# VH-VL binders against Nuclear transport factor 2 (nutf2): the designs that were tried, part 8

Target 1, 127 residues: Nuclear transport factor 2 (nutf2), of Dictyostelium discoideum (Social amoeba) (q86hw7)
Amino acid sequence: MQSVDPQVVGVGKQFVEHYYGIFDSNRAGLTQIYQQQTTLTWEGKFLSGADAIVKHIVELPFQQTNRKINSIDCQQTYQPGIMITVTGTLIIDGEAKNQLKFVQVFNLASNNGSFLLINDFFRLVLD
Short names: E, the ipSAE of ESMFold2; O, the ipSAE of OpenDDE; V2, 0.75 times the mean of E and O plus 0.25 times the DockQ between their complexes.

## First folded at step 5 (VH-VL; framework fv_dalutrafusp)

Design w01 (from u08 with heavy chain S56R H99Q S104T, light chain N53Y; at its last look DockQ between E and O 0.83; V2 from the best seeds 0.00; counts 0 for: pae E 7.3 > 2)
Fold by ESMFold2, look of step 5:
Structure w01 (fold): chain C 127 residues (1-127), chain A 120 residues (1-120), chain B 107 residues (1-107)
Amino acid sequence: as target 1 above (127 residues)
Amino acid sequence: EVQLVQSGAEVKKPGESLKISCKASGYSFTSYWINWVRQMPGKGLEWMGRIYPGDRDTNYAGKFKDQVTISADKSISTAYLQWSSLKASDTAMYYCARQSYDSTGYFDYWGQGTLVTVSS
Amino acid sequence: DIQMTQSPSSLSASVGDRVTITCRASQDIRNYLNWYQQKPGKAPKLLIYDASYLETGVPSRFSGSGSGTDFTFTISSLQPEDIATYYCQQYKNLPYTFGQGTKVEIK
């Protein structure tokens, strides 16, 4: 049988837990993750660089978020990196009526024994 | 870092109520399911149900629905399993466990267990 | 409910032996299967998730394989600290269900 390398899956899941842990507790702390070369497409709006990205995220019109993660899929990319797809439900301000389906894609690149976030796509699953 | 600490062993009589606890630390309590698993003496593991503390959504195995109540208090990062009226057949070890994600359905951290003994 | 049947119910093997445990699901569960180890008097511990992925910190002598309805858990070289009961668990559907367990002893 065929399967994804367990180390790739482990790294990808660890990244997702780390990312959402920061996002959902204090999203200003995402300066630890976003780099100068990182790009984010957030609901169709393209942003480049850590400062612009973190500013956008901090200024989103809600106080708190939580996630019910449905799936995390990881694959190794060439030279080498990890592509991660996350699906789930975003819970805004602790309200059950503020539950939104989402998908997010992260592209990590290898750098000096660690991984850096290079690309990020966030989309609400709506109409 | 992630830790689930359960309340201590209980010795009870049939008909008494009981609420056992599972206190979480080292992670975002409201962002992960907490599951309850029963292990009767000399038997295997049985999934009882789970709660998502963020919105208190619950699921129960049919066998345990209406027999126990699963709840959570997010202000103190604690999940609960409770009986309104214990039976001798409730004598068992009870574990709480954190569920990593819905899509994997696996329990990556477990409490130490709470032994409940109900004497007739 | 999805029934999980483990085989054998117990086994006894020597240090260094290859140990194989099987788990059968009553219907197709794809790869939505996990393996746990429970040492005497302790809580269960996750070893393998999604049929074949090794949890962080778990020795490489443990492995899992399979998909659909038939799954295999293997200890490539049994060690004294591997005395435990092993459980498979499906997560395809609620309620989650466990196999009945396989007790592994050293003879």
Scores: ipSAE 0.022, ipTM 0.697, lowest interface PAE 7.3, mean pLDDT 89
Fold by OpenDDE, look of step 5:
Structure w01 (fold): chain C 127 residues (1-127), chain A 120 residues (1-120), chain B 107 residues (1-107)
Amino acid sequence: as target 1 above (127 residues)
Amino acid sequence: EVQLVQSGAEVKKPGESLKISCKASGYSFTSYWINWVRQMPGKGLEWMGRIYPGDRDTNYAGKFKDQVTISADKSISTAYLQWSSLKASDTAMYYCARQSYDSTGYFDYWGQGTLVTVSS
Amino acid sequence: DIQMTQSPSSLSASVGDRVTITCRASQDIRNYLNWYQQKPGKAPKLLIYDASYLETGVPSRFSGSGSGTDFTFTISSLQPEDIATYYCQQYKNLPYTFGQGTKVEIK
């Protein structure tokens, strides 16, 4: 049975942890992750560039977020990079009624020994 | 840097109550499960239960259910393990550990442990 | 509950030796297995997660393999600092359960 490179998985999972850590503690700090070349589709809304993306995220109408992550899958892309899929439950403002299933996808590109977020997809999963 | 710092050693008598703590830092406290693990003297590791501080969801191993209470205070990033009435058999080292995501289920950061000694 | 059985319970080997520890689950746990190292008087430390993935910062001499019910943990070349008790842990089902541990000593 073939398996993904453990190093790829490690880097991908570390990115996810880092990303959500910033998101949940200081959304404005996501400027260190999103680049001008990054694109995000948030609940169907297409956003391009770090400034527009971070502005949108900062202006989201909730105070606190945290996530119960159900799955994280990583793959290496042909172009040196990592594709990541995340599923889980988003908890908003610590309220039981504000628990929403979600999927998020990250596409990272390798850049001089580091990784840059190129594409980001976030979608709530509704019944 | 992620750190879990537990409260100091306890020496108690049977029947006494006890609440030990695990203070987390260096990460979003409400976004990760905190697990408690017991290790009796000279024995192996036993998973006791866990709490998700974000919504205070808790799970217990059957043998520890109703024997201990796991709680958390997110305002000070601290998880707790408490007994209402200690027994001599509760003598053990107790560790708190941060769990990664459910899909990985590993404990990547551990507290230094709290030794609890219960004797008459 | 899922029982985890490690073999052997203890072993003694020489520096440089290949050390192998096995862990058997009472039912199929796929790759939902982790390995920890606990040195005397210290908290456990994660070495391997999801059966075969090396935790960041862990020396490459440590490895894990297996899926289903049978798992193997290997130290390719035992070092003096590897004296410890090693534990497997499943997270397929609650409650999470550990193997009884394998104490590794150096001759």
Scores: ipSAE 0.314, ipTM 0.837, lowest interface PAE 1.5, mean pLDDT 94
ESMFold2 (binder alone), look of step 5: mean pLDDT 94; pTM 0.958

Design w02 (from u08 with heavy chain S56R S104T, light chain N53Y K92D L94Y; at its last look DockQ between E and O 0.76; V2 from the best seeds 0.00; counts 0 for: pae O 3.3 > 2)
Fold by ESMFold2, look of step 5:
Structure w02 (fold): chain C 127 residues (1-127), chain A 120 residues (1-120), chain B 107 residues (1-107)
Amino acid sequence: as target 1 above (127 residues)
Amino acid sequence: EVQLVQSGAEVKKPGESLKISCKASGYSFTSYWINWVRQMPGKGLEWMGRIYPGDRDTNYAGKFKDQVTISADKSISTAYLQWSSLKASDTAMYYCARHSYDSTGYFDYWGQGTLVTVSS
Amino acid sequence: DIQMTQSPSSLSASVGDRVTITCRASQDIRNYLNWYQQKPGKAPKLLIYDASYLETGVPSRFSGSGSGTDFTFTISSLQPEDIATYYCQQYDNYPYTFGQGTKVEIK
């Protein structure tokens, strides 16, 4: 009764795993996820469209990243689609000392039987 | 396909050292915690500890702290469990298991197990 | 360490019967509880996570409920392939701990 539809949770978690799998292995591959209608706010900087978004991500001063995922929360939206909130720790260049807490929010819209990334918000969490 | 393949059964004597392995394939080895679980003969499951291969961070159950060492070699996608000096009470089945991608602490894929027998 | 107590320790039932297993935690673990099935001679297999979420590919006859300290696992219609030992496992605090197991047999 007081739970999210398991299928919504499953789709949202699969998306997150897929997204970070690409980000952490070969960021240029994110062209398969971002579209021209997608917007990203990255640490307060607004970016619109796949070309600008992927260029920004590829140019980040990281060689390698990994993530210790803390939480993935998913809910269905009215558009319809799936809202996803992710918290975790980003590990830069395989160094335990280079750990950065982050939050990221994805908004997926239903599109012809699949899901399209429409909104993306990324923040480092500074105490 | 995600797969965890463990090293073969071991028959050892008290005082000997041992290092058993868990080779992962079909996923990004450095992105998931690997857990070790003990099952003594005729008994239930005991969580021993885990490692995050991406930065080699470890957590141990207090019972196993300083009794075993958990390690990983990311170049060959392999996690290890090792003893410097085995005891007869170490006779058990040992499983490696992959942690869920998020902090939901379930183990979605398990190795086939490594039987360790320690006797004089 | 958080003690997880399963009841009963074993049971015997007929094909088609409803089977219920309980798991009690020594302190509030919210809904941070998972259920595993271990068939004889095999590694454990995840069935249910977060008390009530069914893992992908797990038959719908399996279900779980509860929160806090009291949890229930149910097989709505026991099948021959369900002969196994079932374990609950908490992840609210380290170390992760398992219940002692419930052995389910066909009579």
Scores: ipSAE 0.480, ipTM 0.837, lowest interface PAE 2.6, mean pLDDT 91
Fold by OpenDDE, look of step 5:
Structure w02 (fold): chain C 127 residues (1-127), chain A 120 residues (1-120), chain B 107 residues (1-107)
Amino acid sequence: as target 1 above (127 residues)
Amino acid sequence: EVQLVQSGAEVKKPGESLKISCKASGYSFTSYWINWVRQMPGKGLEWMGRIYPGDRDTNYAGKFKDQVTISADKSISTAYLQWSSLKASDTAMYYCARHSYDSTGYFDYWGQGTLVTVSS
Amino acid sequence: DIQMTQSPSSLSASVGDRVTITCRASQDIRNYLNWYQQKPGKAPKLLIYDASYLETGVPSRFSGSGSGTDFTFTISSLQPEDIATYYCQQYDNYPYTFGQGTKVEIK
């Protein structure tokens, strides 16, 4: 069975952990991840640029989040870069009734030995 | 640095209760599953169950269901494994282990283990 | 429960030798299989996850392959520090189960 390069998976995994770690502890800190050229589609709303994206995330109407990650899949893109798909359950404000399934997609571009987030998609998965 | 530090060795008698602990540090305690694994003397590994400290969701292996209780106190980043009434057959090494963030199936960090000896 | 059967139960090899351990599942577990190393008196350590992915920081001499019911763990060149018992573990469904272990010693 063929598999993705473990290095690609490792980088993708680290990015996801880092991203959600910041999201759940200090949303404003996401300015270190989102770039001016980054775009985000959050629940269908298109946002462009770090300032607009972080502002939107900071203003989300909940105070605490946790994620029960179900899957993280990574692939190397052509440029090259890394595309990441994440599925899981979002727990809002620590309440059992506030658990929502979600999917998130990240597209990272290689840049001078590191990676930059270029595209971000977030959707809740509803019944 | 991620660390799981377990409580010290226990020497108990049958019928006694026991609660051992696993203190986590170096990461968001409420964002990762904690598992308990039993290893009887000279034997292999047995998955007992797990807890997600973020919402206290728990899963148990059938043979351990209602035999032990897994809990967590997120205020001190500590997971617990407890017995209400120990048996001699509970003598074993007990490990806590964290699930990797990207999977619910493998354990990337382990505690050093807690040896529990139960004898009359 | 899914039964995991490792082979062999123990082996002894020389430094530099290629070591192969197999793990068979009682049913199809796709690639939901991991490999751990447990040195004497120590906790297990994750080496391989999802059948073939090397955990960060693990030497490249360790590898894994397989899918479905048959899996292989390989040490391309056995080193003295590799003395340990190795375990496979499935997570296709609950309860998670381990193989009985393979004890690896140096001649």
Scores: ipSAE 0.071, ipTM 0.756, lowest interface PAE 3.3, mean pLDDT 93
ESMFold2 (binder alone), look of step 5: mean pLDDT 93; pTM 0.939

## First folded at step 6 (VH-VL)

Design x01 (from v34 with heavy chain S31N; framework fv_dalutrafusp; at its last look DockQ between E and O 0.76; V2 from the best seeds 0.00; counts 0 for: pae E 3.4 > 2)
Fold by OpenDDE, look of step 6:
Structure x01 (fold): chain C 127 residues (1-127), chain A 120 residues (1-120), chain B 107 residues (1-107)
Amino acid sequence: as target 1 above (127 residues)
Amino acid sequence: EVQLVQSGAEVKKPGESLKISCKASGYSFTNYWINWVRQMPGKGLEWMGRIYPGDSDTNYAGKFKDQVTISADKSISTAYLQWSSLKASDTAMYYCARHSYDSSGYFDYWGQGTLVTVSS
Amino acid sequence: DIQMTQSPSSLSASVGDRVTITCRASQDIRNYLNWYQQKPGKAPKLLIYDASYLETGVPSRFSGSGSGTDFTFTISSLQPEDIATYYCQQYKNLPYTFGQGTKVEIK
């Protein structure tokens, strides 16, 4: 028996896939994930609310992104929720030379049978 | 729904070239590794190599390096496996498979397979 | 390359029987192991990933355990539809490698 509920891990990984799927295909579509109560720290910049967050992400200076994910770890939070840590390599504009290591953390809160993104952290990892 | 649809069966002669395809749909093609797996008649599965369509990064198993070429056309969400000169020993079923997004190195979706028969 | 050795190569059991397949890695692969089911004439299907996690939609009679070099795949109660060849696969290192497979038949 695993220490972490496989269902928790499953939900967490599905969220990550869904999130990056939208991010990499249509960043503006992230409005369906970020809520008004969601907060994001992007490269140290604190953002609050879906509008501000999505605006910031949409305005990032690249056209295409892809991710080579290295790890996804999930844990159940004290309140019914899921904490997710993601590490990987971000590929910018489809060029192998434009690869950046990153870490991202998601905190999901259980909400009426589903989950809402409450906290988001994104940071590039520099060598 | 995620789908990988491979090109049809091929009957070839030794020395001929061949390029088979794996068309992906239902997900962001450029964001997932596509793997090729060989299965010789009555034998087990062999990982051949993979490609990341997002940047065309490619890896090969040693025995397949320089024996085949893996490529992708992201404009049509299609991955390819090709030979410049087929051998009788290349007779096998070839599967394409998507690497899971969670980097767990497992293949969660598979094509239906392409049977390649090489005989004189 | 990391060699994966499955045991047995084939087995025959009755409906309802507990079936166990083992997979041994030539080196420590942690939990970087997956199990696939391949029915005759079909593409492989993922059943277990990361040694012990059940893929979505897979019946609970399937399970996996182990870490390091020794892994086990179990069918708690063999069903007729489980006739297939099962493969383990490591992803600790490139190249990815599969076990030779275990053919499961019903008596």
Scores: ipSAE 0.194, ipTM 0.794, lowest interface PAE 2.3, mean pLDDT 93
Fold by ESMFold2, look of step 6:
Structure x01 (fold): chain C 127 residues (1-127), chain A 120 residues (1-120), chain B 107 residues (1-107)
Amino acid sequence: as target 1 above (127 residues)
Amino acid sequence: EVQLVQSGAEVKKPGESLKISCKASGYSFTNYWINWVRQMPGKGLEWMGRIYPGDSDTNYAGKFKDQVTISADKSISTAYLQWSSLKASDTAMYYCARHSYDSSGYFDYWGQGTLVTVSS
Amino acid sequence: DIQMTQSPSSLSASVGDRVTITCRASQDIRNYLNWYQQKPGKAPKLLIYDASYLETGVPSRFSGSGSGTDFTFTISSLQPEDIATYYCQQYKNLPYTFGQGTKVEIK
């Protein structure tokens, strides 16, 4: 049978749950995830480094977010590391009518038995 | 550690109301669906419905629609199942269960169950 | 609604026996099928998801296979602690539905 290594899938899903757990509860806590070398493209705006990235996210114009996750796909990369794509629906400030489809891509690099977030892409999916 | 802790067993009479609870801990309560599953004495499992606490979106199995109400209080990480007027046929074990994080429909954590007995 | 039919409804087997349970869906559900174990007096426990993937911490003697409408659950070597009722469950469509269960006993 042809499938992705279950360990790769497990690590990738755990990262996504951890990341959104922090984002959706206390965005300032994302400083523990973003690195000096991390880059983020957020709706077309390029940001480099943990300070700039976390500042941008903290200053977004809403109080609370939640997500109905549709899919999480993970693959091992040659870096080595894990590439993760996430699709879902973002809910702004607890309002069911304020639902926005999104896609996010995380690239994790393997580093001495752990994983570091290196690249991050976030896009709203427009109708 | 993920836990779902349900309220204790109930003995009720037909026509009475009841609200049972499922308190969640150890995970992001508002980002997972919570499901309710009925098991009548000596019978199998029946999915009743689910709620997404983040926006209170709900889905019901047709036979339970308008028979029960599923709700959640995200401030205390608690989901509820309630009846306005119990029937003897509501005698069963009721489980809450956490949905997988994505749209897959497996239930990885279950409450211990709440036995509801309805008789005169 | 998608009906799930398990066979057999009950069985008795000896410790060490291979046990096979089948589950048939009333329509194509791809691999959107899970297997649960329920021991007497306990809540169900997820064993297998997406027809064939073993949940973390579940012993390797448990396995699943199949796609479409026909699915198989196997215990390669039955142990005393495997006395339980086993359920399949589809998630292709709401409402989610379970098979009627298969009671497994030691003879």
Scores: ipSAE 0.343, ipTM 0.812, lowest interface PAE 3.4, mean pLDDT 92
ESMFold2 (binder alone), look of step 6: mean pLDDT 94; pTM 0.954

Design x02 (from v34 with heavy chain H99L; framework fv_dalutrafusp; at its last look DockQ between E and O 0.07; V2 from the best seeds 0.00; counts 0 for: pae E 15.6 > 2, placed apart)
Fold by OpenDDE, look of step 6:
Structure x02 (fold): chain C 127 residues (1-127), chain A 120 residues (1-120), chain B 107 residues (1-107)
Amino acid sequence: as target 1 above (127 residues)
Amino acid sequence: EVQLVQSGAEVKKPGESLKISCKASGYSFTSYWINWVRQMPGKGLEWMGRIYPGDSDTNYAGKFKDQVTISADKSISTAYLQWSSLKASDTAMYYCARLSYDSSGYFDYWGQGTLVTVSS
Amino acid sequence: DIQMTQSPSSLSASVGDRVTITCRASQDIRNYLNWYQQKPGKAPKLLIYDASYLETGVPSRFSGSGSGTDFTFTISSLQPEDIATYYCQQYKNLPYTFGQGTKVEIK
């Protein structure tokens, strides 16, 4: 038997798909994921609270995004929660020349049978 | 629920053109590679190529390069495989399949297949 | 291209038997190897990914092992519903390539 609970991995992957689905289609819709208690470090900038976080993301200087996901790793935390690491390539405005490697980390906390995003880290990876 | 639904069986003659489709649902279409896999009658699986609908990036296996064209219409979450001029040797089952992630390059969801028969 | 060679091409075993299929890569593919099951008239189904990880919902009688060039797929106790052709597939390099398949039948 694997060390990581398949259900944990399943939930984590579903979250990632859901998150990026919203991000790529309607960034403003991320208000349904980010909570008041959520914190995000975006490219080193610390943001706290759904309003500030979503505002920042919406104001990012691109119109369209897509992600070529390289990896998704999940682990159960002590809460119990789920820690997720994502690596991939961010495609901006549908142009192959506008590809950026990135890493993103999510920390989900269990909440009444569901999960809430508590911590989020996004960083571009430069060569 | 993730689903890939392919177009129906085709019966064609050599020299005819053909475009078959794979409609995706239940996930972000632009975020996953769609692959095409050929299976000739009684034979094994052959990866033909793939497309990333998000930017229409495509890759082909050498034997299929310039033999087929893979495309996608993200507005209707549909991927396509097409021939400009079919040959009898193109007779096969064609599957579309979703690639999960690049670092875990497994095909986690498959279409039901499209049978293409080419005969004079 | 990376060639994948499966062995055997076909086998027949009894219900409850341990079934082992091997797959050899022409070069080191680390653990970038998946196993699929294809039943007659159906699309392939993912069983094992990354050499040894069981896909969600797949019975525990299925397993995979190996790394580098030599891989093994195992059915610990063959069941009637396991009649199918099994394929390995590497994703270390493009183009993705499959083994030639192993047809599993029941005596």
Scores: ipSAE 0.023, ipTM 0.725, lowest interface PAE 3.8, mean pLDDT 92
Fold by ESMFold2, look of step 6:
Structure x02 (fold): chain C 127 residues (1-127), chain A 120 residues (1-120), chain B 107 residues (1-107)
Amino acid sequence: as target 1 above (127 residues)
Amino acid sequence: EVQLVQSGAEVKKPGESLKISCKASGYSFTSYWINWVRQMPGKGLEWMGRIYPGDSDTNYAGKFKDQVTISADKSISTAYLQWSSLKASDTAMYYCARLSYDSSGYFDYWGQGTLVTVSS
Amino acid sequence: DIQMTQSPSSLSASVGDRVTITCRASQDIRNYLNWYQQKPGKAPKLLIYDASYLETGVPSRFSGSGSGTDFTFTISSLQPEDIATYYCQQYKNLPYTFGQGTKVEIK
């Protein structure tokens, strides 16, 4: 059967859980994930570099988020690295009526036994 | 554990008022929509409407708008379905159901139902 | 309002048979579709959400598939305890709407 390497899937899922763990508990802590070379497109707005990216995220107009992750898909890239697509539901400030479906794509580059976040795309999914 | 416990069966006459209840326990009552679903004898399920107890926001299916009132009392974790003037066609089983928190749009917990019989 | 049409309205099958129920939406609802089981005298119970995901504690003989307007619910090997009426339900738009139900009986 054709399937994605379980090690690639394991690394990708661990990254996603780590990333959202920080985002949903203390967004300022994302400085440990975003790099100087990282780019983020957030709802169509392009941002480059850790400082700009983290500032944008910290200044979003809500105090708390929770989320249900619906899917995590991972593939190895020829960069080399890992492409990760996440779908789920974002819950704003603990209120069920403020639920928003989202998709986020992470591109991780392999860096001598570790992975660095290089590209990040975030979109709300509007019907 | 999550529970929705509904008030007991009712036998009423046309023109009478009625308020049936759905008491919630085992979760944060103000953080989930409570829905009402009608099932007429031998028929399928019909969504009537819902309330968000946290701020009393409501939505009604068009056929039930202005026919019933949905309300909640946060202090006793109870949602209500109310008629000002019952009709014989209101004879049915009525369920309350909690909407899933993650917006998958499904009813994850249901009350046991309240049978309402309207006859002379 | 989005209309949900189930087929068949009723069926009879033998223990061990594969049972298939279809649900058609009057417009594209993506995968915003759930399946419920209602046993006689009982409240409905969620089996499948978002077209294909099995709710916790639901036996693996139940499955769902489809997207857009055409959806399928399958019981891979019918058991006596599966006698019930099955409903699809869309949540793409308010009002939420159910199919008319499919009554499953044992021959």
Scores: ipSAE 0.000, ipTM 0.543, lowest interface PAE 15.6, mean pLDDT 89
ESMFold2 (binder alone), look of step 6: mean pLDDT 94; pTM 0.953

